VHH binders against q84jc2. Designs and how they scored, part 123

Target 1, 232 residues: q84jc2
Amino acid sequence: MSKMRNLVEEKFLEFYESWVIQLELYLHQLLIAHNNNTMSETELRHLISKLTTHHKAYYTAKWAAIREDVLAFFGSVWLNPLENACSWLTGWKPSMVFRMVDRLRKSRVVLVEAQVKKLEELRVKTKFDEQKIEREMERYQVAMADRKMVELARLGCHVGGESVMVVEAAVRGLSMGLEKMVKAADCVRLKTLKGILDILTPPQCVEFLAAAATFQVQLRRWGNRRHYVTHS

## First folded at step 7 (VHH)

Design xa17 (framework vhh_6qgx_2)
Fold by ESMFold2-Fast, scan of step 7:
Structure xa17 (fold): chain B 232 residues (1-232), chain A 126 residues (1-126)
Amino acid sequence: as target 1 above (232 residues)
Amino acid sequence: QVQLVESGGGLVQAGGSLRLSCAASGRTFSSYAMAWFRRAPGKEREFVAAISGSGGYTFYTDSVKGRFTISRDHAKNTVSLQMNSLRPEDTAVYYCAAPEGFSWYDLTSESGYDYWGQGTRVTVSA
């Protein structure tokens, strides 16, 4: 195994822990804003901008890390087992965020017909983009079962020397394919988030972001509790 | 009241074509995805195809992809399913489905749809 791979995991673990702590602080601010009717639209837009920037920072760091070691993101050491079990291509499933929009249907400030139409179209587009990526992943896995790849794997297990270069090239190709798919999935995530925020009013954006952050934080806490024996 | 009425079913030989139509009345569904499902004798309903409110996105179950085409006409409040290269396995009652509003369920899930037609029968002979 490469020492560089371990360094990528260590650096991203440190980054992610700090990123989650900051997300919890932003969640606290979102909850205060949601319950505070005196906050101005400018103040709400500023808070929404902080969350948007925070999510962009995550993907900037992630894409730098996957360029070095994409496999670190499959069964990540900075995620607990519950978080890993709920992952779709190294992150949240894009269509799942529309469940967070359900809170807006029960809000005092209800969604207007034009917003509902745009959200429904975005939901369908998001599902379409998800299916395209899922098919690409299936094709990738079928290619892994291809006779040539199976033969290369056998050669890598049983021989050294001249065959090592061929096997190494094949492994690099597989890693590049995974990187491309992870980035494609992340692009759908970012487009879905941006699309929802572009459709919603600032108070609705705050409520949506609060719901999404609450789910992410609670999922982490539920998974972390599993590591301890309690009298619950 | 809201009503969906399917038409266009019938008997056709393998390799033939049929065009199914679903006419909606009582309200418009221009903002929502609509779908076709089918039920073969002795089986549960299964997803066939769906189309977004704009008509810009279409979805198909693998067994009909490339053979069936879903479309919609907002002016007539209709959704259609053009079925080409029909196979005996396509024999079923075909249902049109529409939601009451925004749904959390996957487009391929029956649970995502609140309004259903009575169905139109398609029989494909060898």
Scores: ipSAE 0.254, ipTM 0.691, lowest interface PAE 4.7, mean pLDDT 85
Fold by OpenDDE, second read of step 8:
Structure xa17 (fold): chain B 232 residues (1-232), chain A 126 residues (1-126)
Amino acid sequence: as target 1 above (232 residues)
Amino acid sequence: QVQLVESGGGLVQAGGSLRLSCAASGRTFSSYAMAWFRRAPGKEREFVAAISGSGGYTFYTDSVKGRFTISRDHAKNTVSLQMNSLRPEDTAVYYCAAPEGFSWYDLTSESGYDYWGQGTRVTVSA
């Protein structure tokens, strides 16, 4: 079945395609920086700042879009099936980025004990926050079996009269709850990213960001090849 | 050689309290999370509680929330589990666990930990 895209989906699709292209460009720069040890700290910090700004732009756009239609992000048409399958509450799972940090540890990068302590604490905190959100989602999902949602299920596609109001109220309630959860998840993502970047040195940040961007870009490529997904 | 040694287990009546302690030796674990797991008779080992290196964050399985409290003493290189309002279903061998180092593994999973104690038996009578 051809899924009809709504306006929010179309707009965000366009945005995301452009955003990913820019990410790939930054990835290239990150890789160059990583392989070129001659770049100054100032230059590295500038590059890091570009990436962080880029990520902030994504969430700015996302949050604007979810205010209009948060449901669009549960089944994101701008993502391929593989990307969607790997999504946790409409994005990357925060705790997974520590795999990238672990990669640093196992590479030529030497983390000092103070960094290790801070990273470990951040990892635990991130997990803690994820679990809190997951519990809230579970509660929310259980609560969906309320009268309004039952009525929605009963009515199906044939909605009329007073039932329309009940359905609309149910959908609004659902959307508001989901929006709250998505924003909470995004906050954890942003805090986690910031936390990691605050702990790492500029060269380490570049390596971390390169690894993360690589993973994201490759995941998209792999998914596209496997499923022949076109986003045009 | 790294060793974890649990103590404090025993027989207690339902509603009673017990405090478990785990002493780590061979190295310091102050930078990393430590955890308690338990294995009830006929069941697989399950996560009970974890505490961050700093002690600032704690995790609990749902069934023990509000009843159990995990804590640690960095000076003594120990982790403790205060168990209140004990229930017969809390009967198990309790294990202390610690990681070798930094890991991205789930702190609520056995895979997140490399070192294990011998366990201490807790029996809660009805």
Scores: ipSAE 0.187, ipTM 0.652, lowest interface PAE 2.3, mean pLDDT 87

Design xa18 (framework vhh_6qgx_2)
Fold by ESMFold2-Fast, scan of step 7:
Structure xa18 (fold): chain B 232 residues (1-232), chain A 126 residues (1-126)
Amino acid sequence: as target 1 above (232 residues)
Amino acid sequence: QVQLVESGGGLVQAGGSLRLSCAASGRTFSSYAMAWFRRAPGKEREFVAAISGSGSYTFYTDSVKGRFTISRDHAKNTVSLQMNSLRPEDTAVYYCAAPEGFSWYDLTSESGYDYWGQGTRVTVSA
C-alpha cells in the first residue's frame, strides 16, 4: 500500500503544479478584465465559466485521489509548509472566503442591499456547515483514542495473520470516514463558491475571483520564499 | 441614533431560569446576525450565542449549549436569550451586540460588532 500511496502523491503533485500555473494565467486575465470597463457581460461570463470549470477540475482530481489515499491530503507533499499550516480539512476554510468579499467591498465592489442580505445569510450558513464538520472531526479524533482502537494497535505489534486482518479493516474504516469528511468539507467549499457567484454580478464575480486567486497564489509564493511565515 | 437596550437580568438560584431581551432602536438588523456576549467578574468578555438574520441558524458556546436558546422577533426588533438550568458559572453582565454592516469577522469575535448595549446583570446563587 506504500507503493500505491507514492504513486498518488507523484500524480497529484504533477497535476497540482500544472493546475496552479493555469490559475496564475486565469488570474492575469481576471485582472485585465477588472481594469477594462468595455468588456461585455458575455465575455465576463465566459471568463467566470473558465474559472468555475478550473475549480471543478481540481475537485474531480482530488476526489479520485482521496479514494486511493486520503492520508496523502493531510500534510500534502505538493503544498509548501505555509500552505499546509493554513489548511482546514485539506483545503481553504470556506468562511474565510468572505474576507475577500469584504475587502473588495471597500475598494471597488458596489453591493446593493439585496446582495448584502443574501451574502450575510450565506456567510452564517457556511459557518454553521463548518461547525458540523468540525464536530465530526472531533468525534473522529476521540474515536482514534478509543480503547478498542488502542487495543487493535497493540495487537498489530504481534505477528499474526488474523490480527493483521483486523487492524487492516479498522484502518480502512478510518480512511473511509476521513474520505467522507473531506468530501463534506469540499461540498461546503463548492456550495459557498457557487453561492457567492450566484449573488454577485459578472463584474463583481471577476473582482471576487481575482481576489481569491491572488490570495491563493501569494500564499504559495510566500511559503516558497519562506519570508512571511507566521508562528503562534 | 442607534441604541441596544438589554433587560431581564436579576438574581436567581442555581437550576433556575431567566429570559434576557435586547430591544434595538434607530434601525433594523433583520439582514444581520446578532449576538450575546457576557463578562464575568474579573474576566474578559466572551461569546455566548448568535442568531442569523433569518433566524434559521443559531450558535452557542459549548458551556451553554442545550441550556440557552437565542431567538428573535423582527416585528418587535428584539433578540432574546432564554437561559435555563442556570449555574453559578453563568454569573456575568450580559451584552447584546449588532454590526454596522457586513463583516468578515467571525461571529464569536467582538470585532465583528459595532453596536453594544450597556449590559444586564445576571447573578446565580449556589
Scores: ipSAE 0.547, ipTM 0.829, lowest interface PAE 2.0, mean pLDDT 86
Fold by OpenDDE, second read of step 8:
Structure xa18 (fold): chain B 232 residues (1-232), chain A 126 residues (1-126)
Amino acid sequence: as target 1 above (232 residues)
Amino acid sequence: QVQLVESGGGLVQAGGSLRLSCAASGRTFSSYAMAWFRRAPGKEREFVAAISGSGSYTFYTDSVKGRFTISRDHAKNTVSLQMNSLRPEDTAVYYCAAPEGFSWYDLTSESGYDYWGQGTRVTVSA
């Protein structure tokens, strides 16, 4: 059964499609930079800045969209099933990016002890913040079984004017709570990304960003092939 | 050779307190997180608490929150677990754990740690 898309879903789908295309272009540049040792530090920093700006643009758009309909992001129609399955609170799980950092450590990249210390601390911090959000989400989910949600459950049985108002209020309350959770998660994502980039040298940043972008793009490709998903 | 040696276990009455200590030797662990795990009789080993390298961040299993406090002393290369308001269900062998190095693995999982102490027994009587 084809899901009817609402306006928020349609708009964000269009945005995301364009955003991913641009990400792929940046990925190409990152890979070139990574394989070309002749690029200056200034050039590398410029490239890093483009990527960070690109990511910031995503969250700007996302936050605008979730103000309108946060629920759209819990069934993200712009993502394939594989991408959705790998999502944590409507995005990538912050702690997972340290897999990419670990890859750097195991590659030709030499991390100095000071970097290692900072990365380890950041990893722990990220996990800490992630768990806090998870606990809050769990608490929120348990609280969903309240009186208002019971009324929502009754909607299928009886449709009355007063009941509709109660249901709408419940949905609004739910949405507001979810929006807070999503924003909190996104803040952890952004802080984690910034933290990593602040610790790494420009060449290391390029390698890290390339790895992250590769993973994201490949995940999308794999999911699309597996599930025959075509996005308009 | 890296060694972790736990101490401070013993018999205590319910509501009592114990302080466990783990001394690390062989190398410095100041850059990495350290943790306490425990194994109760007939149960699998479970996560209890972890502390970041700097000591700025701490993790606890839900059942010990508010009662246990993990801390570390970098100068002595030790990690400690202050256990207050002990309960019979806290009875277990407590293990100190440390990673070999940087890892992306979960700090609340055994897989996140490479070195283990021999354990110290804590018995809480009713």
Scores: ipSAE 0.195, ipTM 0.653, lowest interface PAE 2.2, mean pLDDT 87

Design xa19 (framework vhh_6qgx_2)
Fold by ESMFold2-Fast, scan of step 7:
Structure xa19 (fold): chain B 232 residues (1-232), chain A 126 residues (1-126)
Amino acid sequence: as target 1 above (232 residues)
Amino acid sequence: QVQLVESGGGLVQAGGSLRLSCAASGRTFSSYAMAWFRRAPGKEREFVAAISGSGEYTFYTDSVKGRFTISRDHAKNTVSLQMNSLRPEDTAVYYCAAPEGFSWYDLTSESGYDYWGQGTRVTVSA
């Protein structure tokens, strides 16, 4: 194994495994609600609130963890290779959730024109926010390449305690920059999710959340079974 | 019947300016993003610029950013592309694009657009 776990990775792995188990339980409740036309708006809103609170809990835990070790979230040990391959700045790409919205449009519940207008504007705004972050990351990566080359050259020339200080300063700077970018990306994720839920009716929210949770759970299952033969 | 008709193309010297216009008929697109794409001789069609339904958000491919400005006029049902500081590499047929409805496709993707104009030719001389 080429990667050793640190305390942050061990703690977040334990958190994430529990978080996913609870997500699967909520998915079960969402699917029951979606197939049951007797639930009141209040009951549906309560279920939606449980899901939004669950996602907020993830970001609360994540931001605490990245403050300690942001690099743990690049190539995360609690994610399988397929999940990691689908990552954009340590998480889902915000614009991808509009795939679930398009599926919702083609389902039993029809979106009204006022909702379509708001969703379209949100989709474009989300893309705009994504591009801003991508340009910031590009600038960061260029700066890191130049800085890293200079720092590596200095490390090659100087042996002793001073080289340790230079490495520590470089790592600290790298971590702070990445933490800022990851938090910015997570804010776009949360604003996009909240925006969609604010536009949709409670039954549509349940269907949307069920689709999103199903995709997340299935992606994890497919990645975990990459060595197993599937018969069809 | 929905139609998009581009105009404003022509021959211009490097450093010059042109304003392209796209007139839509058959329906309004005020709630949807609309885009300009171009196809250079011997090349595939590529994204140039897009504007949100509200007009608040605009997008540009890197090579035209700062030189081109996309705008729209809902009353006239038109989308315009002001092209300044033109370069020989801007030589292409420029196409206006609009969607049938909501799409999950990225706004820079041809797949997100269902209605296309016939194009207007822009030639930039060295």
Scores: ipSAE 0.564, ipTM 0.839, lowest interface PAE 2.0, mean pLDDT 86
Fold by OpenDDE, second read of step 8:
Structure xa19 (fold): chain B 232 residues (1-232), chain A 126 residues (1-126)
Amino acid sequence: as target 1 above (232 residues)
Amino acid sequence: QVQLVESGGGLVQAGGSLRLSCAASGRTFSSYAMAWFRRAPGKEREFVAAISGSGEYTFYTDSVKGRFTISRDHAKNTVSLQMNSLRPEDTAVYYCAAPEGFSWYDLTSESGYDYWGQGTRVTVSA
């Protein structure tokens, strides 16, 4: 059965489709830059800035949308099943990006000791922050069996139900908690990204961003092929 | 050659305290995390605690939170585990672990570490 989409889902779907298209264009530019050693530092920084701005735009849109309906992001109809399966609190898991950093280390790009030290510390910090959020999420999930959720479950057993207001209040409470968790996760994502980009040189940043974008785009492509999902 | 040497193990009564120490030699580990693992009788080795290179960030298994404290001394190239309010369930051989270098692997997993000490035995009596 086809899932009926709400207004928030439809709007964000449209946004995300356009956003991904733009990401693919930037990916192309990143790859060109990575393979072209003639680009100036200024040009590279400009490209990096474009990408960072693009990512910031995503979170701006996301945060606006989750204020309206955070639950939409736990279904994420704009993502294919593979993308959804790989999601951690409605997005990419921050600690995973260090695989991309590790790729840099193993490539022709040499990281100096000072960079390695900073990256290692950032990695540990990121992990620490992730675990903190996960613990909070766990507590939240356990707490879901509270009076409000019990009441919601009880109401669900009745065809006519009791007060719609009680149900709405329960849903609002749940949503507020989830919104807080999602925002916390996004903050870790943004801090991690910023931290990495602050440590790397412009050429290294381009390589890192190319790798990250490649992974994201390919994951989408693979998922679409596997599940015969097409997005306009 | 990199070596890790644990010390400080022994017999202690329940509710007591013990401080383990791990001395690293062969190279500096100041830039990388270090960890403590333990193996209880008849059980597999499990993660206990980890500390970042700077010492700013620490990780603990749930069963030791609030009781154990991991710390490090960069000048001495050592990592310590202060164990308070010890329980019989804490009885195990405790191992110090360190990575060879930068890794994106989980710091709470054995796979995140390349070098291991020989272990020091901790026995907590009832």
Scores: ipSAE 0.168, ipTM 0.636, lowest interface PAE 2.4, mean pLDDT 87

Design xa2 (framework vhh_6qgx_2)
Fold by ESMFold2-Fast, scan of step 7:
Structure xa2 (fold): chain B 232 residues (1-232), chain A 126 residues (1-126)
Amino acid sequence: as target 1 above (232 residues)
Amino acid sequence: QVQLVESGGGLVQAGGSLRLSCAASGRTFSNYAMAWFRRAPGKEREFVAAISGSGDYTFYTDSVKGRFTISRDHAKNTVSLQMNSLRPEDTAVYYCAAPEGFSWYDLTSESGYDYWGQGTRVTVSA
């Protein structure tokens, strides 16, 4: 419903804005840790744990919200147009984080051969999981276009309580299917993030998380500024 | 120094089978995915199949799924492509490809691979 959709959007917008502010604070801590090289391993692990918990909190809130209105995440009001343009199934594309891993290969905290082997296998597994979801989503969309959309269009030509109920049930079914696909994509994101962090040393985790947070924060800042500054 | 050499191509009738092999020398690629690409007469090079370093993950273009099987042998430093139920549209020069190192490019993209063989010709008659 439109009323339920508005409440979900308002609640998640408030959550997301505070979540991003906290991410920026964590980014500052990650950059200090990365630049100083003076923190103990236990201190680094504590910081990494805070980031991991922060990302899990995002998915907990997201999954509660999509259960109520998954369509709010297709064209999200809490994201600017640039962030929305960069989305893959309502979030970041899992394979893109390996671009940040490639940067680690060029850093002072050098990856050892055993780590490279594990990261390469994880990269390929992540691509496999992405393609599986993309094929499932494509098959879902084709099935919806072929039968459900024709039925919805036909029913739209008839007015009355019965027709309205049938259309509402069909839309509910579509939303449930989309929720399943979004959750599947989020599971790949979480498994990819955990996999990378399990392979990397604490200093490398800090560098990776700093790179990821920097990209996310800068993408948001660049997109927000675009609306107020026009270039010739 | 690094060289990929394909073999196993030839002429076969529709419905037949061929096994292509790619022998790598100069280094091992056991930690990296390797792929097969093909170029048909009058067409651009296209992705056919890829296999992960472990061999646990395989990828195929839709037109060959269920008919082709990619495999690898680390001891022999080879990657093979078993082609069954061949069709005239499978006629092409088949190329083996490997990366120089970790790549952020998609597995199905030519850009993800730095080492290429000279190719082996496969001709499928009606």
Scores: ipSAE 0.508, ipTM 0.803, lowest interface PAE 2.1, mean pLDDT 86
Fold by OpenDDE, second read of step 8:
Structure xa2 (fold): chain B 232 residues (1-232), chain A 126 residues (1-126)
Amino acid sequence: as target 1 above (232 residues)
Amino acid sequence: QVQLVESGGGLVQAGGSLRLSCAASGRTFSNYAMAWFRRAPGKEREFVAAISGSGDYTFYTDSVKGRFTISRDHAKNTVSLQMNSLRPEDTAVYYCAAPEGFSWYDLTSESGYDYWGQGTRVTVSA
């Protein structure tokens, strides 16, 4: 049985499909730039800028959508089951991207001591911020077993017009807390990404972005093959 | 050769305080995180606290939050653990840990660290 989608889910699904297609195009450009090493620093910076702008566009769209229905992102019908299983608070886990940075260290790319120091601090900071959010989420989840949830549980036994209104109000209240958590997580994602790009040289940025995009695209492909998912 | 040496352990009554210290030799760890782990009798070694290279960020296991404070001295190449309001359940051998180099692993995991001290015993009586 296919899941019935609401308007927010449908709109964001359409957006995300287009967004991923564009990401794949950028990935191709990143790989060319990385493998040929013929582009100037200016050209590399321009490419990096395009990617960063692309990512910013995603979060702009996401934040607009979560204002309408944050719960849609906890199901994420635009993702396959594998992608969803790998999600942390409706997106990629910030600390995970340091695996991509680690690839740089293990590759032909040499990080200078100053970069290593900064990356280490950023890694620790990212972990710190993740844990902070996780603690808040835990607090929120515990707090959910409050009057609102009791009301929802009570109303679940009776279906009526007035009951529906009360349930909707309760759900809205709960959703506000979730929205806050999701935004906080996204901020950590963006800060982490910016932090890494600020530390790396343009060639290193290109390699990092290529690795990250490759992982994202391949994860989607692997998931689609395993579950035969068609989004539209 | 790299060596980590813990000190400051001992017997203390519940509610008391201890300060553990770890002295590193053979290399400096200024750019890398350092951590404290502990092993209670009959239990596996567990994460207690970690501190970033700069000292700006600290991590704690939930059971010690608000009671323990990790700090480091770059000049002395040491890391310390101030333990207040000690409880019998804090009884353990405490180990200092440091990484070989830049690591991408979880700082709360043993796998994130390559060098270990011999440990210092902390006993908290009821």
Scores: ipSAE 0.024, ipTM 0.449, lowest interface PAE 3.9, mean pLDDT 86

Design xa20 (framework vhh_6qgx_2)
Fold by ESMFold2-Fast, scan of step 7:
Structure xa20 (fold): chain B 232 residues (1-232), chain A 126 residues (1-126)
Amino acid sequence: as target 1 above (232 residues)
Amino acid sequence: QVQLVESGGGLVQAGGSLRLSCAASGRTFSSYAMAWFRRAPGKEREFVAAISGSGDFTFYTDSVKGRFTISRDHAKNTVSLQMNSLRPEDTAVYYCAAPEGFSWYDLTSESGYDYWGQGTRVTVSA
């Protein structure tokens, strides 16, 4: 493990803690907006834009960090064990976000037929994109265990200039493959989020974003409140 | 009333082909994914294939990928399953399934579908 990898982890930890604090502040604003019928569409769109920008900022920071150390995002130090256990390719599973959409069926403003049809097509497309990435990950895992990789690992036990360079090149290639897959998964996440927001009305967007943020914040709190069997 | 009626089942030898069709009546499903499920004797129902409302996206269980092709015809309100290179383990009653509306359930889950046909029997001999 290098000093540079520790710096990447420290830098992203600081970023993520600030990002979550801001998400909680936005969640508070979303809940106020949901209960306040005096807000104009322009005001609601402004709030929705703040959340969209906030999520884009996360992926901008993440992609910069994974370019330096993609492995930091598999079992991240800035996430608690529960958050890490619930991760799919370093983040939320795109298709599961449609569970948040189900809450809109119980809202004051019911989804119209045209919205339901667009959401259904987006849900199916999201599942299709998700499965493509899962197959790429399966191929990656098989490649990790193939004869060539096993042979390179064996050679790593023998210190020598050429063998070391060959192993290092292979490890770099594997990291680049992981980076590509993580970015592909993140692109599906962003497309899914934008797609939902483009279909929904501003009040429905507020309700959807509030549900999503509540789940994310609550999952973090549940994991942080873990109790031990030992005496306090 | 909404009805789904499957046809095209029969007895074939291993390596043979069959084309199943599902005719929907009572409403159109052009905006919703539709699926095929099957139930082998003594087994539970399992997912086989699904097609999006647009027809642009298709899904298959691993055991049928490359052998089965799902398609739809919006004008005829039908969904078809072309089954090639049939194997004895494909022997089952095949069911067409459609949702009442939007569902958050996965496409491969029975819980995502509200309308089911009576089934058409496929028997593949070794």
Scores: ipSAE 0.114, ipTM 0.602, lowest interface PAE 5.9, mean pLDDT 85
Fold by OpenDDE, second read of step 8:
Structure xa20 (fold): chain B 232 residues (1-232), chain A 126 residues (1-126)
Amino acid sequence: as target 1 above (232 residues)
Amino acid sequence: QVQLVESGGGLVQAGGSLRLSCAASGRTFSSYAMAWFRRAPGKEREFVAAISGSGDFTFYTDSVKGRFTISRDHAKNTVSLQMNSLRPEDTAVYYCAAPEGFSWYDLTSESGYDYWGQGTRVTVSA
């Protein structure tokens, strides 16, 4: 059965489609910068700034949307099944990006010991924060079997006017909790990205961002091919 | 060759304290996280605590939070586990673990570590 999209889903879908297109353009620029090694530090920093601004724009839009309907992001209709399967609390898993950093270490890029130490600290911290959120989410999920959810289940059998109000209140409560979780996760994502970029040199940042963008774009492409998904 | 040697295990009464130490040799581990694991009788080895390379960040399994403290001494190349308010369920062989190098794997998993000590036995009596 075709899933009907609500207004929030439609709006964000449009936004995300445009955002991904722009990401691909930036990816191209990142790859050029990485392969030519002719750009000045100023130019590289400018490119990095463009990417960081682009990512900030995503979260700005996301946070605006989740205030309206956070549940839309747990079924993210703008993503294909593969992307959704790889999603952790409505986005990328923060600890995953360190694999991309590891690629730098194993490549021709030389990380100095001071960078390695800082990255290790950040990794451990990120993992810890990630786990904290996971535990909180688990508690939240267990708590879902509370009186409100029982009432929702009961209402499935008998729907009346008063019942609708109870359901609405329960859904609102649930949504508020989920919104907090999503925002917490996004904060970890943003802190992680910022932390990595603060540790890396501009050339290293470009390589890292290229790897990250590549992964994101390819994941989308692979998923689309596999499941014949179109978002247009 | 990298070696890890644990010490400080023994018999202690419930509510008591014990301090474990792990000495690393063969190379420096100053840049890498280190951890303590434990294996209780009849159970699988489980994560207890980890500390970052600098020592600035620590994290613990839930059952030991507030009771155990992991620390490290870079000058001596040692990692320690201060265990307070010990319980019978803390009875286990405790292992020190270290990675071969910079790793992006989960430090709460055994797979995150390449080198292991022989273990030191901790017995907590009721």
Scores: ipSAE 0.026, ipTM 0.457, lowest interface PAE 3.4, mean pLDDT 86

